VHH binders against Leucine-rich colipase-like protein 1 (LRCOL1). Designs and how they scored, part 2

Target 1, 137 residues: Leucine-rich colipase-like protein 1 (LRCOL1), of Homo sapiens (Human) (a6ncl2)
Amino acid sequence: GYGPQKKLNLSHKGIGEPCRRHEECQSNCCTINSLAPHTLCTPKTIFLQCLPWRKPNGYRCSHDSECQSSCCVRNNSPQELCTPQSVFLQCVPWRKPNGDFCSSHQECHSQCCIQLREYSPFRCIPRTGILAQCLPL

## First folded at step 1 (VHH)

Design b02 (framework vhh_6qgx_2)
Fold by ESMFold2-Fast, scan of step 1:
Structure b02 (fold): chain B 137 residues (1-137), chain A 125 residues (1-125)
Amino acid sequence: as target 1 above (137 residues)
Amino acid sequence: QVQLVESGGGLVQAGGSLRLSCAASGRTFSDYAMAWFRRAPGKEREFVAAITWSGGSTFYTDSVKGRFTISRDHAKNTVSLQMNSLRPEDTAVYYCAAGPLYDSTWYPESEYDYWGQGTRVTVSA
């Protein structure tokens, strides 16, 4: 220890200092910097509100909402990582295609799981034509 | 419930090396950042090193930068501190700590939820 331990005070940290809450920073903005993997006090721009910090690509995650990409997947890694969204749907959870058996609308890519005839099985159906509506089960 | 157990402490001569290990037992959270703190005789507890839960970033106090290396084994949920070029000033009880610090490792000790009992390191001149 180099002298007495420093006490934390809100609104005292300058730009570039590590932070955990917006209120700790004189700028009232605590967010990730692309040059550093931790949250730093960041300038607040005139036209932008301070956005909540979200994990950049490569960080471990447990839920999509934690990531700047809104994508938390295991892709060639032992851990689930924040991953860039791609045109190949890397970040879209696999859902059942049209024609597959289902028990809820959420299971289907179409968001539609219906029983076409009495006593027939429920199936994922496209939202087109006469069968465009899906009702709660 | 997370329990942390340190090991690897002991007596070593100045200029020597020592490796500390911290093992988590019980249910563990994969998104916890891990850190090492130390308390020298008659002094306050101070930050030494930390590693993010991804292992992608490490942070060190200036007095150990270049001499100590923190590392993590995610499969075993362990964190290690490799201490090289030890000095008498490094004599302290070393504590392992876990906290949900996935965006910053420089948070104060009050931010850490789980602590080990400590392991003693003595560096003789």
Scores: ipSAE 0.000, ipTM 0.085, lowest interface PAE 17.6, mean pLDDT 69

Design b03 (framework vhh_6qgx_2)
Fold by ESMFold2-Fast, scan of step 1:
Structure b03 (fold): chain B 137 residues (1-137), chain A 125 residues (1-125)
Amino acid sequence: as target 1 above (137 residues)
Amino acid sequence: QVQLVESGGGLVQAGGSLRLSCAASGFTFDDYAMAWFRRAPGKEREFVAAISSSGGSTFYTDSVKGRFTISRDHAKNTVSLQMNSLRPEDTAVYYCAAEYPWSGYLIDESDYDYWGQGTRVTVSA
């Protein structure tokens, strides 16, 4: 191969430091991210791609766009956190699983909180078969 | 084979504490709500406490609220009942029971699918 530069000098800049070019960074990746308005030295993805850095799941967030999942919700925590999306790629808050005691339909993952018999506690029930309409038996 | 085995019963003085344990085997433990019932001499069986299949929710009868704590260990397939501030009125045979979460009536013993043989608790004044 034909080139004026056969040896690249990698920069000493670490992750999070301001940069202008990829070569300035030890990661060889200089891009915009949700942490600052400047281009910063950023880790590459598992596929060695240099993409804008977004917060992983578990990080505190204020807007969906800050998160790798594009999902920033108040879930099992007093704070809004970056959270994995549902199987339908929807941003859904954590809800109680089937069998847990509940006070409203919205608390349940199934969106069904019913009392199956008089004087029993209300529970999260799957919306399947005879209970598809979420009505007590 | 389905089996629920209770342990930890015994004789204790009023104001004392006991911890009951229930070991479950032969069924999909994590899918079932677990409960403790008791039967005092000459009386019918009554509900004491229940814990949801996930372990995230508990329900107690009024007479034991604040004194008894139910818990479960999914790794060991066990349910425990920590009994504090015991009273002579708590004297009974205690039974562990399993209920499929959407099958019904948590307080009604007829809705429970599996039962243990019971462990005796005697509280002396």
Scores: ipSAE 0.000, ipTM 0.259, lowest interface PAE 12.7, mean pLDDT 75

Design b04 (framework vhh_6qgx_2)
Fold by ESMFold2-Fast, scan of step 1:
Structure b04 (fold): chain B 137 residues (1-137), chain A 124 residues (1-124)
Amino acid sequence: as target 1 above (137 residues)
Amino acid sequence: QVQLVESGGGLVQAGGSLRLSCAASGLTFSSYAMAWFRRAPGKEREFVAAISGSGDSTFYTDSVKGRFTISRDHAKNTVSLQMNSLRPEDTAVYYCAASRDFYTLTSEYGYDYWGQGTRVTVSA
């Protein structure tokens, strides 16, 4: 009976229609759309992948992942907007402040992750001319 | 005692050029990123361009990229904005700003010090 017909019926929603599951859409893709916080039937990418459609620069946003630039910041308006990453250093990966635990120099804002004393954990510390232990490798 | 003083604003026809300058005093200039913001009548401040403390990295808003050039002179404690191919939509009051935080270069809320602004008017 009903199994094949039921699946075919669920796959007939067009692009832009509300959805909760990929199989509801003719595109077989149900994800975040550029103009809505809800999941909508969305076209696949040029490589036939179902990826969240991200908002272009200038659109209002609440999270970095909503934006094509991966950058959602308040800059020239009272609302947070998607903005070019080339313009914003705050859209580079957030790094750990001085004093936090670390495993590599790149995790720290200071680019310096060292062990201050034997048996202590590695921590992010400020760069100083006296502490030249922050060498690459 | 920190002051940022802008100069170089004025009236110019579309397609023309202007050079804005900002003189900084009372701060360790090389430890601060410097930026230009603008405010058109009836609007909030928007980011235009920024330059890192070392001068090695520059950032521009898309609408001015290729037309404007930001630079700094550590010997004179100045930051400059060379504005070429000006358009009527570039009409605004331009503000100089200073920040120690590289991660907030394009957000006005990340800047510690601001100038009073210099007016740029581009005619059609």
Scores: ipSAE 0.000, ipTM 0.084, lowest interface PAE 18.1, mean pLDDT 72

Design b05 (framework vhh_6qgx_2)
Fold by ESMFold2-Fast, scan of step 1:
Structure b05 (fold): chain B 137 residues (1-137), chain A 125 residues (1-125)
Amino acid sequence: as target 1 above (137 residues)
Amino acid sequence: QVQLVESGGGLVQAGGSLRLSCAASGRTFSTYAMAWFRRAPGKEREFVAAISRSGGSTFYTDSVKGRFTISRDHAKNTVSLQMNSLRPEDTAVYYCAAETSFLGYDYTEAQYHYWGQGTRVTVSA
């Protein structure tokens, strides 16, 4: 099916609040650039790097997108840590192929979930030619 | 808020090996760069080795390069120093230190906010 997109709390958290994804923060930046042991919403300024910095392997994480490997798992450890992505590990995500219904870019192998026409369902679309930037959103 | 406890020190003959371990408090370990320092009798503390928060970068003082290896185990919240080809001049009390580092590792004692009590290493001739 294709109902309304899942409601996301985008840009609602203020600086210093706990976060799991950049999109949760008003600053669109969720990093450990604080003295806290977890990710917090941080200012995105010309003096601070938010993107493209992501956590290396071995860092504590709460969401796959925080890690350079895109893999945040409890691999026989008491905490979720960024781990190398491998075909022999659970971190190779099964993602929807082109044409499948979707609710977010992350669900698609192409990392692109858009609707091409008004009232059409959101679908996984290949990033080719004019659609390389995954527009419209 | 970090407690550091060293172990593995002892008496060893020149040319021998020892492995020092440093156990850190659980929940904040992954956010700190870690280092080993040593203090010989009548001397100031000197830097020995450091490891970055991810474990991807390591640094050593010239006198121990090629002989010592620093590593960390995030599952056990430990930092280890493998010391090979020990020399009498390696005799010292070895200290584990944790740096609250958002700039990475450092070689300066003043950058390390948390220190263990030390473990004694004696290398006989």
Scores: ipSAE 0.000, ipTM 0.054, lowest interface PAE 25.5, mean pLDDT 70

Design b06 (framework vhh_6qgx_2)
Fold by ESMFold2-Fast, scan of step 1:
Structure b06 (fold): chain B 137 residues (1-137), chain A 123 residues (1-123)
Amino acid sequence: as target 1 above (137 residues)
Amino acid sequence: QVQLVESGGGLVQAGGSLRLSCAASGGTFSSYAMAWFRRAPGKEREFVAAISYSGGSTFYTDSVKGRFTISRDHAKNTVSLQMNSLRPEDTAVYYCAAKEWVYTGDFEPYDYWGQGTRVTVSA
């Protein structure tokens, strides 16, 4: 058995904790803050280089990444526009159900991809319940 | 960089079957979710079917659910679309697409597309 006071070895860290990669942080943002010259887990903001402004639905676009919806398609217009994601429209998001192997939070329908123990595989985990180790959206 | 090449398109009669194949080259095939889209003459591109990295999750548009089946073969680096009970409305150019949802610093989704394969369903 592992020590009772130790929590599970998780890859995600809270705001202000030292980090080396974005994926280590619950915010998915590891960057320099004015408080220290080293990289820390930081809230997602365009001022701190982790959240660029993205276009709302209806704006002209060239790539899916430009849109808040991650969907840039022609739909009853002569140009490509940012469009809501839906199975009735184009750009259905490809996401894994809980339990599947994963390499990033975005791969999971839950937006939560964690390693429950050292050397165990990363898996998609629910954001609710006692095993919900990811920050709520 | 991932390259996708579709094959298997052709002419088929209504009620018939056709199997489309998409061969992936470059990159790590198992790290990509794969999808089929189609575009009929004079229409916008529409989603048809998708399969997850593991093959454990599949998604279909309502108009093809029960008629089409998407599958992947990791050993051959291919994704297939089995189309049964074809209708004239299924006439379109079919495109294979790959999407990688991995955070490596920029957080942006990435989509690769094939050149398409033509499917014509006659009455």
Scores: ipSAE 0.000, ipTM 0.093, lowest interface PAE 18.9, mean pLDDT 69

Design b07 (framework vhh_6qgx_2)
Fold by ESMFold2-Fast, scan of step 1:
Structure b07 (fold): chain B 137 residues (1-137), chain A 124 residues (1-124)
Amino acid sequence: as target 1 above (137 residues)
Amino acid sequence: QVQLVESGGGLVQAGGSLRLSCAASGRTFSEYAMAWFRRAPGKEREFVAAISWSGSSTFYTDSVKGRFTISRDHAKNTVSLQMNSLRPEDTAVYYCAATPDYYGVLHESAYTYWGQGTRVTVSA
């Protein structure tokens, strides 16, 4: 509503934090989601709609409907995870994107897990430019 | 079709414990999330606790968190609510409910199957 009063500390909450109004969330979206039956700050869809949040790839799940991809499978792990869906409508294994911490090349979508500096953590790196060839791990 | 029958209600002193049980039957029990709702005298029905169809996820309203535990026994086809450290404010009729809609578990209108209710009275 219109008025001189400004509600302090609205728009400060991040994804997954409890909320009661859309304005409390940085995403401007407060709705029920698969993390809890309570209303939580939720990211908007690619069409900027505030809908019940579904889990992204890599999250633990119990049913296909919890996942944005509609794929909840045992992805070569003891726990069921939300995994991406291929162009052929098949659930495929989830792999870490560039920038994520890793312990082996197989964990990365790029198939490249290297250390850029001594004593730095290993990270998934793209196989492009100077790093076209993945270096020894 | 799913049919729900509650048991375990009664009178208990503040600080005491009760265990409510809900026996469910139906071809699609494994595809349903189960929940407990309660209605205090003169008030609307409110959410208490829920458990996912797999049993791996549980949800509680803040006022019962840490005191109540919802659980599922697939072998016995039952859902239970263990209520500890009961307070006079917990006095209500407790209802077992089932929904195939995981995203609607907090909303009474999302639930398609309801039990008849079991009365819990907590005296001071």
Scores: ipSAE 0.000, ipTM 0.098, lowest interface PAE 14.8, mean pLDDT 74

Design b08 (framework vhh_6qgx_2)
Fold by ESMFold2-Fast, scan of step 1:
Structure b08 (fold): chain B 137 residues (1-137), chain A 126 residues (1-126)
Amino acid sequence: as target 1 above (137 residues)
Amino acid sequence: QVQLVESGGGLVQAGGSLRLSCAASGFTLDYYAMAWFRRAPGKEREFVAAISSSGGYTFYTDSVKGRFTISRDHAKNTVSLQMNSLRPEDTAVYYCAADQLPFGSYEWEPSEYDYWGQGTRVTVSA
């Protein structure tokens, strides 16, 4: 990867086009609709989720910044949801989320900052499965 | 060693079914968006299906909607593609791909995926 800005949005997608972030769409609204099981560019007037205020806990999300809690995680749920911040959850305000660049284990919510393969950057990695002890392979 | 390995390809008759699997070793797939791409003889690699890091969102190309289903299994560290009602036009080498930006990184362009498997061949006879 080329840093945390790797996926810089330079596109202006129209209504009905697939998206992953609000800013990709001309409408500035990227959300799920009842007709498709994926996120599409949608008019702001249809879904309140695209209003300037941030989403409360329990709302579907694609990025931490969308949530009032600044925490968009999967926790025993099939969806990423806005969840309350807690010392027992991944979203601590002073720690980096999984996938972000890091220089030490302490910077990461997971307490794990490793390089998974030769020449890859150090990233915050979840402590699950074979990586439970935070050792690179 | 970090690797994605596809399996489940083969020769099937039109109308048949196959299940492709993509297994990861050296890292977990939990926080990575995953996709299946295919490359038919003489053509460029094209998008087939994608699944978000949570598994809550899936996206399919129009030609496979209703026939193919993408899913993921956290416990097995795998992503699968169930292919039903196969057609001769589905003949291709199928690749799985992982996007290293896990949070909201649901994309259909090949250049946006950082980790790729070697591919598994699917041939559908008329």
Scores: ipSAE 0.000, ipTM 0.106, lowest interface PAE 17.4, mean pLDDT 70

Design b09 (framework vhh_6qgx_2)
Fold by ESMFold2-Fast, scan of step 1:
Structure b09 (fold): chain B 137 residues (1-137), chain A 123 residues (1-123)
Amino acid sequence: as target 1 above (137 residues)
Amino acid sequence: QVQLVESGGGLVQAGGSLRLSCAASGRTFSSYVMAWFRRAPGKEREFVAAITSSGGTTFYTDSVKGRFTISRDHAKNTVSLQMNSLRPEDTAVYYCAARDLEYIPGWTSYDYWGQGTRVTVSA
């Protein structure tokens, strides 16, 4: 047979109702609000990740997260501006240090996210001379 | 490992003021949304205040609006909560929390939590 079917179940949950995905909420925002660690449907105006608008290139910025490009750079300008990410990897985002939980190699500064023992969590680890330590996930 | 360490809790009389501080150790938090939560004895944890990664926007629960002020210092990786006009209802253990929006776009929960600092407001 074939694998399990994944449905797009849109629930019109109101503010304050428990959720697991953004699309379950009428606000299209599912995050921590009043009761940790529960994720609840919240107004888009409360938390940055649920804001409906991010600054396009050319706008003044104070941090990378304000920009659609995730890149806020002071280059040949007296102001920091939202700037397109270049092929030369300008605006390399902060990455997880060794020891942190991870789900992909690119999340880690080391470019290495592996499970050292069976059923242990995946963690960022230093790249070493051991051939089998940084296999693709 | 990454740690958030709260300080500044204590015993204070109703109408008094207290300043809580949260210091991040083990790594930089400049891209993180920082928040304060509290848990009163016998009750569930509730949201108190949050500040965006840029520091440009702040959010408060209605019961503390106008009395509490959240602020951050990016250079020192600290977030502070200035609590004025304290009430017995503000008695709780206060926790700081951090969420990385740039690293994991779309995650809906806080990634790191402090151990908590106790605030007791006497009548």
Scores: ipSAE 0.000, ipTM 0.085, lowest interface PAE 17.9, mean pLDDT 69

Design b10 (framework vhh_6qgx_2)
Fold by ESMFold2-Fast, scan of step 1:
Structure b10 (fold): chain B 137 residues (1-137), chain A 125 residues (1-125)
Amino acid sequence: as target 1 above (137 residues)
Amino acid sequence: QVQLVESGGGLVQAGGSLRLSCAASGSTFSDYAMAWFRRAPGKEREFVAAISWTGGSTFYTDSVKGRFTISRDHAKNTVSLQMNSLRPEDTAVYYCAAHYETFGLPTYDEDYRYWGQGTRVTVSA
């Protein structure tokens, strides 16, 4: 038996996940975005109201319209984050700080992504030495 | 602008695994949300899984959650669906779909503009 066809994923979703019904969300709140008809699991207000919401800076995003800043930036990172705009309304890429996992130099604020030991994961590290080289130590 | 071609379909025994692939040609799909839909014999098209344009967010229908994994490779311009613990109920034609302007991950087929021709998956008991 195939049973009835479902068009929606019926799971307890976290804040910011796509939804169609309030009961899909852990917050019991699924609201529309002001710029698009798509709905996201949303935190309730202080008065327990379920109102339209956009993601603050630092939240994962898939499109600029999800973010309060209207700026969702990948910057060669595997994750996009809602990022603040500059005073000139420029969408400034957020880069990973020292210590974070990375796959390329461009992902890091330091522009340096290396592995410190032969079998360890690559990490963002500060540039070191007189020539500001991207080297271990 | 985006042309989608599915591959990897075939005949599999129940409990087996199969990997479907969707290749975009013409333009890169790096800015597109991608999804897999399926249509079983005598049934309507249903949502299976979706992945955001960066791969940072994924969404699955309850019947495949924990068994199927959607992933994408931006360098190869492909999206893949790894199907594990296959059941006879998973027998269907699987379609790859793309959506350019994404706020959240759409789960209705009418939200997707670009579609592949489909690849057939048959799971025998």
Scores: ipSAE 0.000, ipTM 0.117, lowest interface PAE 14.9, mean pLDDT 73

Design b11 (framework vhh_6qgx_2)
Fold by ESMFold2-Fast, scan of step 1:
Structure b11 (fold): chain B 137 residues (1-137), chain A 121 residues (1-121)
Amino acid sequence: as target 1 above (137 residues)
Amino acid sequence: QVQLVESGGGLVQAGGSLRLSCAASGRTLSSYAMAWFRRAPGKEREFVAAISGSGGYTFYTDSVKGRFTISRDHAKNTVSLQMNSLRPEDTAVYYCAADFLTEYGSHWDYWGQGTRVTVSA
């Protein structure tokens, strides 16, 4: 469930391109900004209106679903707080590290399982730089 | 470039103790999440224990809670795993892992070569 996968008819537009629906964008986020009166494909980290409002990290919580991270835990703390997802803080089962073979995004710590070149195997790839959107080069 | 080197593995009888250490070269560990994983013959690699970059959070898999303790030494640039009350089912190759991108361990890109722990009945 993290980030959009590029699809033939959906999720093809990059950040800054005009859009009408969230699914048109690789980010799965189509929202208005201060630069223009129309909606643009936008990173989810900039405009929270692309997701149902949820509590940021550090806020008190009672259920995982209240948190943007989907993680509400009390590890060495007197209170349950919204906490970044981590295999060692709970909320995320152990997943495959970068470089391992994979068949779905959810198998990977990075939440990214792609084929970088035609005929190459699918592998867990870090979401950094040019691969931040989890799309093949 | 960074290297992680484990030490402290060996043979021990059930009920005994071992202390594993992980030393880093090429980078300071003080701000980054560190973890121990293990792999028994014929099984998948499993999580054992982790410590956050701040040292404020530690986490353990249920099977080792109360028996293992993870700690870090900023001066020595090391992370240690104190293993007490060892059981035959703790027999595995133990790996040190580092996440230099996040404080809470989401991208384990750096791994040591492993140290073997054998616990006899």
Scores: ipSAE 0.000, ipTM 0.093, lowest interface PAE 18.9, mean pLDDT 71

Design b12 (framework vhh_6qgx_2)
Fold by ESMFold2-Fast, scan of step 1:
Structure b12 (fold): chain B 137 residues (1-137), chain A 125 residues (1-125)
Amino acid sequence: as target 1 above (137 residues)
Amino acid sequence: QVQLVESGGGLVQAGGSLRLSCAASGHTFSNYAMAWFRRAPGKEREFVAAISQSGGSTFYTDSVKGRFTISRDHAKNTVSLQMNSLRPEDTAVYYCAAVEGYYSLPQDLWEYTYWGQGTRVTVSA
């Protein structure tokens, strides 16, 4: 489909079990141990290579998640680069005020985007009062 | 998800060198292990070389060890294959492939999720 896809996470394997992918392991770490020629599920704390490597500032990127700063922007450059958040404020999420149209909770300052009536548009709503807890969409 | 585009193929004389490049796009490129495969006319695709997510681990098929070097540039989202001392037997279409979450660098083509279109390398005697 369009956009990023995630497959079913089947993390069933415990420490010491044979594996091929990190996500097969409960520890989310599948690596070679000097004691065995096969890849085994291992604790993350033993092998740093099981931690996702993230790009430092100045590296080319295509998405915020690639960067240590969680900020991938094109700042008067032909390429998007990993950039410190504090330098440009560009990666600080702009959020819609109450009353604005929305398509997800994350778009609203209130973190609440709901459809008050059937066939009504979704709007950013304050959390206070009867709607103190945001309803699932 | 990742999109892969190969470049750098061409015609070269035996004993010569070529550098292939694979440009990757996608938000999780830094989480992918990368590999090169090749297919000679009338044959199936075979493994050539692979490099880990961090670039710290590499693996080569026996016929290219000492002649080919795989490397990656995280800043440019690219993987390169430096091919030295080329032989007529290296004539093939070379494919770039990517897979997420592996440590031990899979060598079977069915384990790779994303593939490029290929770039042709011809080595004349």
Scores: ipSAE 0.000, ipTM 0.198, lowest interface PAE 14.8, mean pLDDT 72

Design c01 (framework vhh_7b2m_4)
Fold by ESMFold2-Fast, scan of step 1:
Structure c01 (fold): chain B 137 residues (1-137), chain A 120 residues (1-120)
Amino acid sequence: as target 1 above (137 residues)
Amino acid sequence: EVQLVESGGGLVQAGGSLRLSCAASGSIFSIDAVGWYRQAPGKQRVVVASITSGGSTKYSNSVKGRFTISRDNAKNTVYLQMNSLKPEDTAVYYCAADYEGWFSTEYDYWGQGTQVTVSS
């Protein structure tokens, strides 16, 4: 079936260690979370990513949670399909643009919420740009 | 949720060229494969081209010889160079990525799409 294919004997990194591939981690899960902009070895739980296989776009669905995109809609068909999130579809979660106040990275379209100066409020900033602290590895 | 950011679409005359870009919010070297898909009005979404983390490429028969997919892991970006464009190439173009068979509903693996219109 569906699941991770362990091709190499690489499972040596613990939770929180930097990683590039799932197989490097003892948890077999290497991904970004809302608390860190870098890919880290992450535990598998019902509340975190690396959940069992989800349907890619174009597949028939009954609920949003079945789809990788979290979007199951009828767009131009009598059948509901897993659909990419876009500004023209009903499943786009509005995320704060650069410059807006924020409390977590996931609130921002950029996935980056930082405090630029001590005692200043946290704001969404672009991940790509000069002096951006949330740039990917 | 992590989203892909697409750019480079627009209006072009038949025979023209466009270069599409797909920038990932995380490092693309941790992603098994990235693909470009397109959906024309009234038609189903179809695969155009794909590239693996190792650089292996595949193309649909309708674009072979005209389109080239490439990646720059240092810039976390995948490109689709489109040459000799035809009116039949008019569609919304999407990029998609996955993590070697493991997926999470907390992350969006598909981009928002970019419109390409080719006039006759």
Scores: ipSAE 0.000, ipTM 0.071, lowest interface PAE 21.5, mean pLDDT 67

Design c02 (framework vhh_7b2m_4)
Fold by ESMFold2-Fast, scan of step 1:
Structure c02 (fold): chain B 137 residues (1-137), chain A 122 residues (1-122)
Amino acid sequence: as target 1 above (137 residues)
Amino acid sequence: EVQLVESGGGLVQAGGSLRLSCAASGFTFSDYDVGWYRQAPGKQRVVVASISSGGSTKYSNSVKGRFTISRDNAKNTVYLQMNSLKPEDTAVYYCAVEFPYSDLYGDYFDYWGQGTQVTVSS
């Protein structure tokens, strides 16, 4: 081969392809992926960091290994989501924390999804004090 | 949906200060790294400062010692305190958060705010 051709081929591999060095990947990031027993070309974050990535709680998943928690279970929704583990290593249903946008009460950890003011978005609200009954003010 | 709303921009004299705010909604704010970017007319958008979910900060060389990034997870807000402003700091300032693409191998894409104008007069 030719020197220029060899040089160009160092950055030819796409996301998910096996790699040994960062320079082999178009992303310039080669790291461990739990979906494969060896290092794979991985996308960089928007801050150009090359880190092993696994889905946080609340993301759709198909396998436990996709999730940071190692838990991928159905939470009274039609889809399986990455969920936290209890202190007994059991996968617990994940729900949106207070402040997140919501469409139904069951999406929220508080089990309360209301619109506090006219024209405000629906949000997960804590069931405390005057909001204990999950009713708008 | 993910939303980022910047505020606090304005016109200020050289040597003055401004505090920018970015109000986040539609995601679990405390779990994500958040950054401030800026773009002057006709120039590329460049990173100014970033703060990790754990509170670690990173600054561009042009703003180190003058700007401070901080976050308030209880208010889903990130702040940029800008001190000792210079005319070359004039730009539209943007808040950005990483959102992972829902794919088996994971891809990344950015969510950006609308921007807030900062003008520093000499």
Scores: ipSAE 0.000, ipTM 0.099, lowest interface PAE 18.9, mean pLDDT 73

